# Ledger of designs, part 11: VH-VL binders against q9hc84r5073to5261

Target 1, 189 residues: q9hc84r5073to5261
Amino acid sequence: CICSMWGGSHYSTFDGTSYTFRGNCTYVLMREIHARFGNLSLYLDNHYCTASATAAAARCPRALSIHYKSMDIVLTVTMVHGKEEGLILFDQIPVSSGFSKNGVLVSVLGTTTMRVDIPALGVSVTFNGQVFQARLPYSLFHNNTEGQCGTCTNNQRDDCLQRDGTTAASCKDMAKTWLVPDSRKDGCW

## First folded at step 1 (VH-VL)

Design t01 (framework fv_trastuzumab)
Fold by ESMFold2-Fast, scan of step 1:
Structure t01 (fold): chain C 189 residues (1-189), chain A 121 residues (1-121), chain B 107 residues (1-107)
Amino acid sequence: as target 1 above (189 residues)
Amino acid sequence: EVQLVESGGGLVQPGGSLRLSCAASGFTFSSYYIHWVRQAPGKGLEWVARISPSGGSTRYADSVKGRFTISADTSKNTAYLQMNSLRAEDTAVYYCARDYWGYGSYAMDYWGQGTLVTVSS
Amino acid sequence: DIQMTQSPSSLSASVGDRVTITCRASQSISSYVAWYQQKPGKAPKLLIYAASSLQSGVPSRFSGSRSGTDFTLTISSLQPEDFATYYCQQSYSTPYTFGQGTKVEIK
């Protein structure tokens, strides 16, 4: 199952349903319904503020957060002397390409494309601040995902699963329901 | 070592004021929300207020809105709870707790020891 | 406000018993539930977050699960140090709310 976002607002769910949604808050992209594989969870924060002392600290870029077991990995971009660079925070600590811990591997391609792999689960996530892709094996995650990436069931009819357990007619309406409540932003709901 | 230390509790008369402090050390203060949670003697836990140190965004329980103000001084890694117009029902042990911003589970993974506030004559 | 209803309010069990505590949310809250253990005179300690994730350092005999709006904390083999009060908590929306607590007493 592959879930992607590109062009700032275009999504393709795990089962291939396409929709357009422009959010300004933090949303659940995917998480396990039943915690079978470390309670794997993905979040997209559309306004992530980093503590940068040297660059334009008032601007907040996008960030993609991955939770796995007790580990938290944040992928975002930051301004370093006028240029955008990928920043990977592993349990809140900046790490370099090639870092690995507890079965999680991180890498950076070029200056901004960040990648996280969990080889034991066949999971891979990439993000460059604008485009993301999450790859999960159907054999492990089928019938056990919820969020903006939809269900991993090979059935597009259940892809627009909302937070309340009902299915929306459009995935754009479904996407709004995956707002992280009290998303830590004024005016986010 | 991660540590949260509360102070400022004590005995106060109804209608009085107290300011509680929560001093944080051993972690990056600006990466965590700080919560105040209280517990009346022999009763359960009640959430009171939350602040984001990085942005100053605040939330309150309805029972304390308009009377309590949460604030933070990031240069001192300290959060505060200013309690005004205190009532007997505010008598409780007040705990501060941290809550990581990043992964959206919003669990309080480290707590202070608590400080007792008693509102009576 | 979202109500969290815990059951039972108290229980007595023997060392080695399987103990189950349930918490029901008044509305859909996804997996925004944490479980805490509190021993007399001490601050609460986080056991489970995101409904089913075990906090680092917590013994594996503790586990959490979700079924709709029902959340369960299970202790697979009760130990003497597990004498405590247990609380569920939702973080789906403010005000955050706790269940009323379950007191576990060792026989």
Scores: ipSAE 0.013, ipTM 0.572, lowest interface PAE 8.0, mean pLDDT 84

Design t02 (framework fv_trastuzumab)
Fold by ESMFold2-Fast, scan of step 1:
Structure t02 (fold): chain C 189 residues (1-189), chain A 120 residues (1-120), chain B 107 residues (1-107)
Amino acid sequence: as target 1 above (189 residues)
Amino acid sequence: EVQLVESGGGLVQPGGSLRLSCAASGFTFSDYYIHWVRQAPGKGLEWVARISPYGGYTRYADSVKGRFTISADTSKNTAYLQMNSLRAEDTAVYYCARWGYDSSGYFDYWGQGTLVTVSS
Amino acid sequence: DIQMTQSPSSLSASVGDRVTITCRASQSISSYVAWYQQKPGKAPKLLIYAASSLQSGVPSRFSGSRSGTDFTLTISSLQPEDFATYYCQQYYSTPLTFGQGTKVEIK
């Protein structure tokens, strides 16, 4: 099952349904319905403000977060001496390409393309601040995913599954229901 | 300054057609859903239809599905509601309102409304 | 469809009174509720969004709260300009639905 986002707003679900959605908040891209494989969860934060942001970087960059077995991996892009560079935070600590811990491997391709692998689960996630892709084996995750990436069921009919358990006519309507409420962000509750 | 201005309302016979316009200014039109909400005389608010910020995706209330068509012309910053096969129960003030696609799901700005009367 | 049941349909109050209006959703909708004020002959005006967030420019006497599927709009000290009809609205899913309205009248 492969889910991707490109062009900042175009999505393709795990079962291949395409839709366009532009959000300024944090959304659930994918989470396990039943916590079978470390409660794997993916989030796209369209406004990520960290201590790493410089005074010259007035805007909060996008971040893709991975939660697995109580570990938090955050992929984002930061400005270093006027150039974009990928930044990987592992439990809030910056790590370099080649780092690995508890079965999770991270790498950086070029300067901005970050990759996270969980080989035991056959899972890989890539992000460069503009495009993301998540690959999950159907054999392990079938019938156990929900979020903006839809269901991993090989059936597009149920891809637009909303947070309340109903299916929307369009995945655009579904996507907004996967908002992660944050009362600290205007319009994101 | 953000403005939405409706026009095109009037008196029409049952079975007739009418086209409403919603002219937008003061914001990037393509970044907002444009909705039509109506209010029958002395009654409450009823959602009618919406069109996506990119002008391509539409949704309708069951009561108007197949009779009303929402569209948008981004070059003119204008949304339209084409109403066909009008019935007496379609009599209402029609408002256009915007909903921020990116960060909000509520109507922060409304037009003044335009009255549609369907009567013999 | 998600139904929004609003109560009361009308109430009479005096300037300075605390007014509460309740809205109940037919299913869980998180905090995706907005409240609007409408005066005769005018378009609705946004007061509260996300159940409890005050819209910019709206007086602090207005507040919203949530308890499960129950939502409340409170006016802590009613002013003359607050006599109007109030509507709740869910924006969790399409079709968008409104409560039937509460008319706040002079006592």
Scores: ipSAE 0.005, ipTM 0.466, lowest interface PAE 14.6, mean pLDDT 83

Design t03 (framework fv_trastuzumab)
Fold by ESMFold2-Fast, scan of step 1:
Structure t03 (fold): chain C 189 residues (1-189), chain A 120 residues (1-120), chain B 107 residues (1-107)
Amino acid sequence: as target 1 above (189 residues)
Amino acid sequence: EVQLVESGGGLVQPGGSLRLSCAASGFTFSSYWIHWVRQAPGKGLEWVARIYPSGGSTRYADSVKGRFTISADTSKNTAYLQMNSLRAEDTAVYYCARELWFGEYYFDYWGQGTLVTVSS
Amino acid sequence: DIQMTQSPSSLSASVGDRVTITCRASQDISSYVAWYQQKPGKAPKLLIYAASSLQSGVPSRFSGSRSGTDFTLTISSLQPEDFATYYCQQSYSYPLTFGQGTKVEIK
């Protein structure tokens, strides 16, 4: 099952349904329905700001967050000497390409393409601030995913599964129901 | 400055064909979704079709599916609407329009329109 | 399809008047609404996007608001150049649909 986002707004679900959605908040890209494999979860934050007050006035980048077991991995881009560089936070601590812990490996290709691998699950996730791709084995995750990436069922009919358990007529309608409520309560649509 | 200029409209008999052109300038054509929206005389606006020029992804209103084909030539910065099997109810001014932002279906620039009249 | 119903279909007003036009969506479309102005013989012009965001270059007397599935366009003090037909549009899902239009006529 492969889920992709490109151009900042174009999505292809795990079963190959394509749609366009531009959110300004944090959304669930994928999570396990039943916690079988470390409760694997992926989130896209469209406005990831640093803790400093000056960062609130600057353009905030996107961040892709991965939760696996008790670990949090955040992939984002930051400005270093006037250039964008990938930044990987492992449990809120910056780590370098080649870092690994508890079966999770991180790497960076070039300056911005970040990759997270969980070899025991055959899972890989890549992100460069603009494009994301998540690869999950059908054999492990079938019938157990929900979020903007849809269901990994090899059946597009159930791809537009909403937060309330109903299926939307369009995946654009489905996508906004995966809003994380506390991300931007007053400015999200 | 951003400009969209339509051409190719005219008078056609029912069952006939026309090809409309939308020439774009002043922006990176391949990076924007281009839509066709029509307006029958004295009536409101009706969305017809859209294309992403660099990727070729297309979508059509049910009323024109199978009869109209949208296409784009990125080397000429031009979008086209090939209209076949025209009916009297296709009579309208046809506008091409650019999406404001990728995936947010708001039209920030429109062409001047080209009139298509389908009549005996 | 999502239906957009505008009210009124027409209204007569004088320069300096406050004008409000309403658009109702047949279902929840969040804030995915745009408003356009069309003058006779011309293409539509974008005024408002995302229900309440003013397009660059549009006078501040234009504003948009949302309440549930009801959307309003307000012109706080009508000017001579504002006599036109106004259309709402939903940007939530395909097919994209427009309201039937509201003609603002000189009194």
Scores: ipSAE 0.008, ipTM 0.460, lowest interface PAE 14.3, mean pLDDT 84

Design t04 (framework fv_trastuzumab)
Fold by ESMFold2-Fast, scan of step 1:
Structure t04 (fold): chain C 189 residues (1-189), chain A 121 residues (1-121), chain B 107 residues (1-107)
Amino acid sequence: as target 1 above (189 residues)
Amino acid sequence: EVQLVESGGGLVQPGGSLRLSCAASGFTFSSYAIHWVRQAPGKGLEWVARISGSGGYTRYADSVKGRFTISADTSKNTAYLQMNSLRAEDTAVYYCARGFDWLLYDAFDIWGQGTLVTVSS
Amino acid sequence: DIQMTQSPSSLSASVGDRVTITCRASQSISSYVAWYQQKPGKAPKLLIYDASSLQSGVPSRFSGSRSGTDFTLTISSLQPEDFATYYCQQSYSTPWTFGQGTKVEIK
């Protein structure tokens, strides 16, 4: 199952449903319903691309967070000497391309494209500050995902699963229910 | 104002049942998780159960799994804890509490006043 | 289950003292720790969330910090209303678990 986000607001769920959602907070992209594979969870932190904070203003992803077993991995893009560079925090400690620990591998392609692999699970997550993609094997994760990436069921009819367990008519309406309510950004919703 | 109010506690014999209610007001019920946390007399806090705001997903502590059922009625902004096969060890003040996020950041920013459940013969 | 080991179990302090309470997680839990204050006969009150973020309305003398799997709650200058029991809690993984509590008593 493949979930993607691009252009700051365009999403494609694990079962291929496309929708547009402009959030300015932290949202659950994906998490396991039942903790079978280390309680794998993905979060996307969004913000306004510029100082303009209007409903029509462009949104940009700020950071992608991965939680797996007892590990916390954050992928973000930072400015180093006036240039954008990928930064990977592994349990809040910066790590370099090629780092690996407890079955988790990290790499950086070029200066900004970060990748996290969990080979034992066939899981791969990529983020460059603009585009996100998560790849999860259907054979392991089917019927066990929820979040903005939808259900990995090979059935688009259940893709817009909301936090409360009901299905919305549109995935745009579903996406807002995956808000982390007390995110640390002032003015988020 | 944002508040949670518990009710339904009381005295019950071992093997009996009780249903606790947690009435929410002042916030959008479906946007938050509701938790039950208990505290035995003179003891610390123990998490019991969790439900999404409108009754979708539930999680339970191993000590109550199979005996307790958490549910919610979105039209009444109320969560319930149905407690069956009660044991003396279930004697505690039961608090309902609001959580920020399902698995992460579920710090409890709003708590009810608590309702006492006494299981005694 | 993730175990939260809190120390000390109790301490005696005077008004104006700096008080520190430590909580150790049995495994890495990132910053997903909250601290609560509970006074006799009352429900717990949230003080700190996400290890170091001060809850709105809580006095600035309360602060939280993290070092690996060790979490510390500090009260920089203890006030009379701060005599209470304090609990840490992890929300990183289900089930949510609390430390056993630290009772802060008057000397």
Scores: ipSAE 0.008, ipTM 0.483, lowest interface PAE 12.0, mean pLDDT 84

Design t05 (framework fv_trastuzumab)
Fold by ESMFold2-Fast, scan of step 1:
Structure t05 (fold): chain C 189 residues (1-189), chain A 122 residues (1-122), chain B 107 residues (1-107)
Amino acid sequence: as target 1 above (189 residues)
Amino acid sequence: EVQLVESGGGLVQPGGSLRLSCAASGFTFSNYYIHWVRQAPGKGLEWVARISPDSGYTRYADSVKGRFTISADTSKNTAYLQMNSLRAEDTAVYYCARDSYYYDSSAWFDPWGQGTLVTVSS
Amino acid sequence: DIQMTQSPSSLSASVGDRVTITCRASQSISTYVAWYQQKPGKAPKLLIYAASSLQSGVPSRFSGSRSGTDFTLTISSLQPEDFATYYCQQYDSYPYTFGQGTKVEIK
């Protein structure tokens, strides 16, 4: 299952449903429904590209965070978009390309594209502020994902699953329900 | 290399206005949140406001909401704090500080400027 | 708001002493705590971030640790330049809050 975003606001779910969503806050991209593989979860922090914050304004994602529990150790890896270069934080500590710990590997492609791999789970996530891609094996994660990336079921009919368990008519309507209440931004919608 | 320099402090009467400046150098200004933190004479530190120079997004402490406005000019690498309706309780050294990382959960502050004193007195 | 309570408010110590300062959060904040040193007339200086990570350029005699909602700053062998006021800060939740400070004075 492959979920991607490009242009700061255009999404393709794990099952290939496309939609556009202009969020102003932190949202759940993906999380496990049942904690089977480290309670893996992905979060995207969205920002306006300019000070003129309107509904039609372009979005510039600032950070993508991965939460993962390995051997009772909770790990947080945050990829932060920078104009000159990317920054990767491993439990709030800056790390360099090639760093690895507790089964999680980080690397930087070129100067701006950040990548996190969890080889034991076949998971790979890349982010550069304008584009992200998350790759999860169907064999491990099928029927166990929810969030803006939808369900990993090989069936688009359930892709727009909302936080309350209902399916929205459009994934744009679904996407807003995955707001993280603790995002700390004024004017979150 | 990385530096923040404040200016604009001074003596002002209650109800008056003052604008502080924070000039940044040695880093990409638009990649970091810029904060104002104040310290009243003999007291501890109090966070006042922050801005993302890139997006213009701002946050304020409850004690200054509606009176203070933070802004940034990326062409000059400078952040500003416009202080209106000043009160005696606003008397403090005002520090400009950089958020080490620019996401919703603000991190630690490094570096800090030297501070500029604002005295509100009749 | 999250309250950060420091103890003690002040302490007297001699050069070579081991000094410990504690900061207690009113609720769970993971490791999102920083420690600052402030000398009279100067801006605060970052010592520790993420509860236990030493800032580059800070002497190794400074260390930080966490136990639940209790955070400790330790100076293993106090030096003359360490006489200052120390502040903890949480950055888990908005608004950002500081402890009231601990003044480390010469005996």
Scores: ipSAE 0.011, ipTM 0.553, lowest interface PAE 8.8, mean pLDDT 84

Design t06 (framework fv_trastuzumab)
Fold by ESMFold2-Fast, scan of step 1:
Structure t06 (fold): chain C 189 residues (1-189), chain A 120 residues (1-120), chain B 107 residues (1-107)
Amino acid sequence: as target 1 above (189 residues)
Amino acid sequence: EVQLVESGGGLVQPGGSLRLSCAASGFTFSSYGIHWVRQAPGKGLEWVARIWYSGSNTRYADSVKGRFTISADTSKNTAYLQMNSLRAEDTAVYYCARDLSPYYYGMDVWGQGTLVTVSS
Amino acid sequence: DIQMTQSPSSLSASVGDRVTITCRASQGISSYVAWYQQKPGKAPKLLIYAASTLQSGVPSRFSGSRSGTDFTLTISSLQPEDFATYYCQQLYSYPFTFGQGTKVEIK
């Protein structure tokens, strides 16, 4: 199952349903319904503010967060010496391309395309601050995903699964229900 | 070593004020949310307040809203809880705790606690 | 506010017993549940987060599970050091709320 986002608002779910959604808060992209494989979870934060980002730019970048077992990996972009670069935080500590720990490998292609692999699960996630793609094996994750990326069931009819367990007529309406409650932002829009 | 250390607790009269400090070490303070959680003698845990990203956002329990203010000083790696208009019901051990994840999975590092007694 | 109801409020068990503590949320909270252990006079210790993920350094005899709005903490084989009060917490919505606590006493 492959889930993508591009152009800031265009999504394709794990089962291939396309929709558009633009939010300014933090949303669940994907998480396990039943914690079978380290409670794998993916989040998209549309305004990730750090001291570095605030010092270098007036606007905060996006960040993609991966939670797996007890590990927290954040992929974002930052301004370094006047150039945009990928920044990978592993448990809130910056790490370099080639870093690995507890079965999680990180790499950077070029200057901004960040990649996280969990080879034991066949999971791969890429992000460059604008576009993301998450790849999960159907054989491991079928019938066990929820979030903006949908259900990974090979059935598009259940892709617009909302937080309350109902299915929306439009995945755009579904997407907003995956808001992380009381995000760190005042007045989500 | 990742640590949180509270200070500032003590005896205060009803209507008085106290300021608690939570000093952080061993991690990048500005990247984590910090909570205050209290426990009255012989009672359970009660969540009090949260601050994340060095004050860009704060949240409070209804029982303390308008009386308590949480703040942070990133240059000193310290979070504060300013407690005003204290009541007998505020008597408790106050713990500060760190978010495991900015996405609200749990609190993985806790301080030792500081006792606040509000009594006449 | 979301209410977290723990059961039982206390229990006595022998070393080697399987102990189960349940926490029920008053509404849907997905998997935004953490479990803590608190020993007398000490700060709480995180055992489980995201309903079922074991915190690093916590013995494997502890496990968590979710079924709808019911959350369970299980200790597969109780040890003497497991004497403590256990708390569940929802981190889904403010105010974050804890269960009332379950005191585990070793017979």
Scores: ipSAE 0.012, ipTM 0.557, lowest interface PAE 8.0, mean pLDDT 85

Design t07 (framework fv_trastuzumab)
Fold by ESMFold2-Fast, scan of step 1:
Structure t07 (fold): chain C 189 residues (1-189), chain A 119 residues (1-119), chain B 107 residues (1-107)
Amino acid sequence: as target 1 above (189 residues)
Amino acid sequence: EVQLVESGGGLVQPGGSLRLSCAASGFTFSDTYIHWVRQAPGKGLEWVARISPYSGYTRYADSVKGRFTISADTSKNTAYLQMNSLRAEDTAVYYCARYYGYDEGFDYWGQGTLVTVSS
Amino acid sequence: DIQMTQSPSSLSASVGDRVTITCRASQDVSTAVAWYQQKPGKAPKLLIYSASSLYSGVPSRFSGSRSGTDFTLTISSLQPEDFATYYCQQYYSYPLTFGQGTKVEIK
């Protein structure tokens, strides 16, 4: 099952349903319904701020967060010596391409395309600040995913699964329900 | 075997400070999150703070934010809770608890250490 | 903050009784709810996680279920060692919050 986002707001779910959603908060892209494989979870933060970005009146970039077992991995883009570069934070600590810990491998392709692999699960996630793709084996994750990426069931009818367990007629409406509550800022929706 | 042992509790005056320790053994300390949960005499459980020993990343309850600081020393497998500007309402048994991030809740707890804030 | 409202506050039961404790979340917490048992003078002990998953070593007479934002802990046949206070907890978002507790007393 492959879930992608491109063009800033266009999504394709694990079962191939396409929709457009423009959020300005943090949302659950994918999480396990039942914690079978490290309670794997993916989040998209649409406004990831550092002190320097805020002080400079710059717009905060997007960040993709991966939670796996006890580990938190953040993928974002920063400016280094006037050039855009991928920044990978492993439990809040910057790490270089080739870093690995507890079966999680990180790499950077070119200057901005960040990749996280969990080989034992056949999982890979790529992000460059604007486009992401998450690849999960159907054999391991079928009937056990929820979030903006939908269900990994090979059936588009259940792709728009909302947080309350019901299926929306529109995946755009479903996407709003995956808001992370404590990420909310005044005016964030 | 997995073990968490708290220490550092005691009697302190309002406005005073106290530092609690949580010594961990029997597991890889940096692969977990360590939380502090307190319980006032005869009352329920209240979450206080959390740290990732690997990254140092912390979170606090609003009631203690700015007064309490959680930290960890991975070389000693010990987490700390520095409590400043203590108030009568901070009187409680303080528990250290482990969370793996595996959606298994707090699977191991320490025995607790009593903090009494009284004049 | 997500509020966890537990009911009843206390109940009296006899050995062999079916005991049901309910917990209501003020907003959707999915299945991110755990149940703990606490005996006097002791630390809490994990019973149920992910709303309905039995923790390793916990007797099968304990079970958990979910209906929307309502969560239930059931003890199918109460044993003498089950007289304790029970707490629900959400771990869906920070701050982590607990119910007020339900004391299960001997009738």
Scores: ipSAE 0.000, ipTM 0.481, lowest interface PAE 13.6, mean pLDDT 84

Design t08 (framework fv_trastuzumab)
Fold by ESMFold2-Fast, scan of step 1:
Structure t08 (fold): chain C 189 residues (1-189), chain A 122 residues (1-122), chain B 107 residues (1-107)
Amino acid sequence: as target 1 above (189 residues)
Amino acid sequence: EVQLVESGGGLVQPGGSLRLSCAASGFTFSSYYIHWVRQAPGKGLEWVARISSSGSYTRYADSVKGRFTISADTSKNTAYLQMNSLRAEDTAVYYCARVYDFWSGYSEFDYWGQGTLVTVSS
Amino acid sequence: DIQMTQSPSSLSASVGDRVTITCRASQSISSYVAWYQQKPGKAPKLLIYAASSLQSGVPSRFSGSRSGTDFTLTISSLQPEDFATYYCQQSYSTPRTFGQGTKVEIK
């Protein structure tokens, strides 16, 4: 199952449903329903690309976070000496391409394309500050995912699964229910 | 090494004021929200206030609204809690704790300071 | 505000015992629950976050689980250093709220 986001607001779910959602908060992209493989979870933090905070304004991904077992990996793009560079934080500590710990491997291609692999699970996640893609084996994760990436069931009918367990008419309406309700993000809606 | 060090606690009379400081070191201060959590003697934990990593957004518990003000000085890597019109019920150990601004997950308090005791008594 | 009701308020146990502490949320909060350990005179220490994720550096004898609005902290084989007070906390909404605490005492 492959889930992608591009253009700041365009999503394709694990089962191939496409939708557009303009969020300005942190949302659950994917998490396990039952903690079976280290409680694997993916989160996307969004913001307005510029100072214009209107409904029509472009959104940009700020950071992609991965939780696996007791580890937290954050992928973001930052300005270093006047140029954009990928930054990978492994348990809040900056790490370099080639770092690995507890079965998690990180790498950077070019200056901004970050990749995280969990080979034992066949999982890979990439992010470059503009586009993300997550690949999860159907054989391990089927019927055990929820979030903006939808269900990994080979059935598009259940892709728009909301936080409350019901299916929305549109995945755009589903996507907003995966908001992380957290006092840290003032002005989230 | 990550450290949060509180200071400024002490004995004050009802109606008095104190300013607590939370000095941060060993990490990028501007990447974290800072929260204050208090604990009255022999009692449980109570959340008091927090300030965003930018210093622009604050939130307060209802019990302290209008009396306490949280602020931050990024040049000193320090957050402050200005406590005015103190009452006996504000007597507690005050802890500061951090929440990572880039964390998109569950916003846990991964590091806490040692705490500073505030006693409001005549 | 979301209320976190923790039980029991205290328990007595021996080294090697299995200890279970429960916390109930007054409304649905998904997995936005953390567990903290506090020893006398010390600041709380994070043990579990996201209801079931073990914090780095915390012994594997600690585990967390979720069933609806019920959250459980389990210590599979109690060690001498585990005698402490344990708190659950929700981060689903502001204000953040804690359970009342469970004191684990030596039998």
Scores: ipSAE 0.013, ipTM 0.541, lowest interface PAE 7.8, mean pLDDT 86

